# VHH binders against Type II restriction enzyme HgiCI (hgiCIR), part 7

Target 1, 345 residues: Type II restriction enzyme HgiCI (hgiCIR), of Herpetosiphon aurantiacus (Herpetosiphon giganteus) (p25258)
Amino acid sequence: MNYQRSFEDLEFNAIKWWPQELSATVAEASVLPILISSQDLFISILKLSGTHPEQIFDVINAAQISANLFLKHLVVLADYGGEMIKRLGKEFQEIFPRMDSTLEYYMNYTFKGEQYTYIFKKLPIKGLDNSKLAIDGKAIIEIKPLSDLYRDMIMILLYGSTTEQFNLAGLEKCEIGTILGKNEIIYTYITQKYLYVSRITNGANTNSLGQIAQTYVCDILSKYLPNDYSVTRNGKILLSDLNSQDSTKTSFDILVEFADKKVGIEVSFQVTTNSTIERKAGQARDRQNRMHAHYYWIAYVIDGAGNFERSGAVRAICRYSDCTVAYSESEIAVLAAFIQEKFNA

## First folded at step 24 (VHH)

Design ee3 (from dd5 with S56T)
Fold by ESMFold2, fold request of step 25:
Structure ee3 (fold): chain B 345 residues (1-345), chain A 126 residues (1-126)
Amino acid sequence: as target 1 above (345 residues)
Amino acid sequence: QVQLVESGGALVQPGGSLRLSCAASGFTFSSYWMRWYRQAPGKEREWVAAISSSGTSYTYEDSVKGRFTISRDDARNTVYLQMNSLKPEDTAVYYCAAERWTFKLDSGEITYYDHWGQGTQVTVSS
């Protein structure tokens, strides 16, 4: 069967935007540069905030850091993700007691061995989530003042582990208040957590948008392909030059192998236009010819609104490929069917 | 001309109540934590209660917890101590204090400031 798609068929099946399954991972990767560039300021704020339990707010204001960016640092450091934030909001009235006299909610917390009571000024609110806090995606660059909502959230993230309710809604993770002003401990704690979250290994960025896209395709292929098929990222094949006896290692974003049969897969998901798709298009004819000379196949996974703005490049790829699919799970299942058809022939 | 003036001290019987006030002037009241301390005859001065500059956090010494309530009114530049269920061991001179910490972002230096009132006598006896 012929899995070669036209540009129009490919675009018809395209999702254009990141799959919902990846939305949290993509959002995290997009904020990484601003977290790294503001890390030293964040550390300085923690070091200066150990004199009393609310000093942090004066230091935040003096440092002129946006409240949402500061809160994002706490969320990442505590590993207190968006699902926990939603749970906190839904269960707030059952977690925290309310004052009989004022009907305000409060928490009893500990700072340097002394027990305090904090009175919430904005919480509870309906529908507490990352969106209302402006801590994910493009919203992270918005400048937010230190509002009552941000003050309430910061107090919870700092001291939640010191409350008697620590075993509810993940509050045991909210321990940063215990290290405020302890300079040596702060540095060690931050570098350990940030090194884990934003690793770069062997000169590669493991959280890059390109690697996220490739991993998504690999995961789906492995789900649909037999276990004895080899699915590898950044695989290389030794291919002969068509005009000589020379052989060159040729890289593919994904390589699927079984016995003597191989399919090389190129992956591109770009919501904004750039020149990467042009390079793949320029190489498409030569790569297909070299693969076919060895009785191998070449396929492409192409999606993203930016790629489809480069219609000439995408048409060239469709023309010089054995299978071209978009990024939905159903589309990658079509690629898996193509591979199985060719490997069983 | 920083001033803290306590008032409301009196003689009261055990189980009674008193409300102490501390009126502040000559400094930015909203920037300071406010505290109550007391000094009983023959004893060293001890802390009693504190309330944050924002009014959102407060704390009490264990022996007064549940009986004493600290509050502040920034519009009147005044801090209060409501004392209920008074005991003879609460007999003391009660002092109001204002405390503030400032800092330098570049050096990491922290500076402490305090102001104290003259005290008001509370006597609990039959």
Scores: ipSAE 0.671, ipTM 0.892, lowest interface PAE 1.3, mean pLDDT 84
Fold by OpenDDE, fold request of step 25:
Structure ee3 (fold): chain B 345 residues (1-345), chain A 126 residues (1-126)
Amino acid sequence: as target 1 above (345 residues)
Amino acid sequence: QVQLVESGGALVQPGGSLRLSCAASGFTFSSYWMRWYRQAPGKEREWVAAISSSGTSYTYEDSVKGRFTISRDDARNTVYLQMNSLKPEDTAVYYCAAERWTFKLDSGEITYYDHWGQGTQVTVSS
């Protein structure tokens, strides 16, 4: 069995996106993975929605994207946080006028230089927030149809900046409607905004997602490895410095131990590019050498679309790894086989 | 067969009111934007009012804002134009149009479809 894989071999076996079974857990930790995974679809929808101000709804339906997920894209890109949504809900009657004849609330907005009036069908409502819109936590993975509430919210998020009320409840941030159908700028616009969002959110969420990734790998390894093997997260091994007589405790995402044998495992699952994979790559050679000096082994579980965008880093890891596998049960089983082979030798 | 039939056009005095109707048949009315156009003698056809397929968005030409109201009844496959405070400059043949855009997600291709009525004459004169 080939445990030392090339970049190409690794990518071929990669899943690139979080397993379905972890979707809820991941969503609870961070909404970014699901947004990134659906980003291209979102962009496509925007590109097709430039014909009239409500074309977006037809395209959403055709694309079969969940309404709450689509709304979440808008909310995140507009930096229209939960507090703003709550404020919008509470102040809705103060922000938007109502028709004398029908008592319906309405919004005057601009699309492609022309003025339109939108009649709200569901708003105002009590208790408008992220939870009610199912755009937070695990609820984001729930499939929601394009209801009147979502339509109302989507219209606000698209065209709020063009209204007379643009200076109220953060509506000036709601400008995505102005780029609908502008195919030449949509991709760049959206990509840049997501990069910004990712930078802001990465610090706190990276650890959580890392833990999820590690736990999954640990669970699978425990399933395939003998019960007398020790599988632990965030394990440390005392390793001698190659250039000094000093020893340093070196941390591994997962440590597998049996008797005097050890395998240190690094796990990286990133749907977006970050510095983690580069760091791991930079340390890979030294870590392997240090492990080998103690007759230990080092393995990597590498996956995620973002990691594979960093081909240089992944190649380096592949080069300085005793076993490199992707992030699936079958691949982790290969890692388990590697470990058993080494421990039984 | 696709048909749009306008009705309600008449001779009225300045300041008068008319209600135009456009009855649609032969296509899925609820899926189309409905628009009223008008063409005055010696002038190009211009749009007057539009309403979305869902009826939730509408727009007016500047010269008719506050005077004209567009509405639709999907149960009757009919779009209406209530015209108040009519002026001589409103004299024209008024046309009803149904508009739809289709798209392909894979190619990004957008296709425009329209259907037109034969028009109804509105004359505003003293």
Scores: ipSAE 0.847, ipTM 0.960, lowest interface PAE 0.4, mean pLDDT 93
Fold by ESMFold2, last read:
Structure ee3 (fold): chain B 345 residues (1-345), chain A 126 residues (1-126)
Amino acid sequence: as target 1 above (345 residues)
Amino acid sequence: QVQLVESGGALVQPGGSLRLSCAASGFTFSSYWMRWYRQAPGKEREWVAAISSSGTSYTYEDSVKGRFTISRDDARNTVYLQMNSLKPEDTAVYYCAAERWTFKLDSGEITYYDHWGQGTQVTVSS
């Protein structure tokens, strides 16, 4: 089997996005991957929702996007965070007027120059927060229908800035309703907002996502490899320095060993582009040469939509590796086959 | 076949009240925005009020705001216009209309449908 993949072969076998079985674990560490993977759908919903003020609900249902995930997109886009949601809940009865005849609360809002009144169906509720809305942590992958609570929240996030109460509870940030159906403005606004959020949140959670990626590979390798093979994370090998007579401990994301045979494995799964793959590419030639000098092998597990946007780096890794696979279970089984071939040869 | 039938139009004194009804059949009532329009003799048809398909949003033309109330009863497939504090300038034939937008996610195409009733006469005169 040809384990030294081309960039094109590797990308053809790539899953690009986190495996479904890891959805809860990934979401607990960061909501960024699920937001990025659903971003195009979210944008499409906004583009189709400019015909009337409640069009968005029909489009959400047709798109079959979970209501909490859609609401999370609005919360992020509006920069209307959990503290403002709590304030909205605490101050709801002071913010919004109530109909004398029905005692229902309502919001006067504007859509394309026309003034409307929206009648709240579920709000107010006690203890409104991110948890009740299922928009944080692993709750984000739960499938939630468009309940009256979600409808009320979406209407506030879309149109709150157009009310007379706009200066209360951060409602001035709730302006997304004013751009519905305006494709040029939507693209610019969404791209700028997600670029900023991606930069901040990606830096805060990449260590956790890296550990998740390595654990998945280790678990699958242990499933396919003989039990007497050693599979360890962050393994170190004492390698000779090619430019001197000294030896140094060299770290690998995963180290597989049996007797005096070793395969060092590097793992990178990045849904957003960053410099991690460039570092691995810059090291690839030297690391392969040092491993081969000891009759060891080096392999790479590379996937994620962001990594494939760095084609030069990925091509360099493919060139200077003994085996390169993508991140699916079937692909990691190919890596296991490579290891067994080399250890039994 | 779609049918909208208005009723409740009458002769009424200034300051009086009327309730118009529009019974709908032949379509999924809950999928449509419902609207009232009116046309006075010698004038163009003008909008009066609208209520969303869900019944949760509504809007009024400025001259009727505070005096007219639109509502819907999805169980009876009926939209209503409660008209209070009537004035001679409210004299018109009142029409109900149903509006719906459909769309295709893959192409982005949006299609608009409307249906109209035959009207009911409201006359405000002493």
Scores: ipSAE 0.645, ipTM 0.884, lowest interface PAE 1.5, mean pLDDT 86
Fold by ESMFold2, look of step 24:
Structure ee3 (fold): chain B 345 residues (1-345), chain A 126 residues (1-126)
Amino acid sequence: as target 1 above (345 residues)
Amino acid sequence: QVQLVESGGALVQPGGSLRLSCAASGFTFSSYWMRWYRQAPGKEREWVAAISSSGTSYTYEDSVKGRFTISRDDARNTVYLQMNSLKPEDTAVYYCAAERWTFKLDSGEITYYDHWGQGTQVTVSS
């Protein structure tokens, strides 16, 4: 069996996005992965929604995107955070006028140069916040239909900047309705907004997500390996230099040991591209040579849509590894089989 | 058979009121935006008012704001135009139109459909 996979074989077996059983844990650590994984769908919805001001609702329903996830995209893009949502709810009756005849609140907005009136169906409500909208933490993975509350909120986030009340409650930020159907502008606008946020928060998020990724691999390996194998996160091996210099400690994301046999495992799951995979690729040949000098092995668990955008790095890893697998339970079971074959040989 | 039938056009004195109706048949009324247009003799056809398929958004041409009200009754498949404070400038043939856009998520294609009534005459004269 050849565990040294080609890039093409590895990508064919890749899941590209976080496993569903980790969705809540990943969402608690960062909303960015679920926003990126749904970004292309979100962009497609915006591109199809420029014909009239409410087209977006028909497109949301046809796309079957969860209403809270769609709203979260708008909230992030507008930088219309939880404090502004709370303020909107508290001040709603002072911001939006009410029709005398029906007592319904309404919003006068502009779409493609024409003024429209939208009648709110659910707002105002008491205690409007991120929790009521299910857009924070693990609630983001809950499936929510396009209710009257979500319709009202989406209309505000799309068109609030076009109202006469634009200077109240941060409504000047609510502008994405102005780019609906403008294909070139939409893609650039959305990806640049998310890229900017990702750059300023990436360090903290990658540490938490990295620990989640390693723990998942450890749990699966422990399930498939004999109980007397040691599976350790962030293990270190003292490796001799090929020179007259001293031995150095070499870190691995996961270390599997039994008796005097060892496999060092590197783990990377990245939905956005970053330099971590290039560092691992640059080290791959030397780390493999040093492990082989001690009759140890090195393996990699590589997945995530962002990692596969760096094909040169992934190809180098595949070439200089003893086993390369993707990030599914069945793929990690292949890694477990590799380890057992080497430890029993 | 797709059909839009306007009614309610009449001769009325300035300052008077009329209610136009447009009865729809042969298509799914709730999927269409409903619009009123008008055309005065020697003039280009101009839009007057529109109401969304859901009934939650509406718009009016500037010259009729505050005087005209568009509404829809999905149970009767009918759109209305309540016209108050009528002026001689409102004299025209009034047309009902139904408009819809369909789309394909995978290709991004958008297709436009419209249907038109035959019109009803409104005359504001002393």
Scores: ipSAE 0.650, ipTM 0.886, lowest interface PAE 1.3, mean pLDDT 87

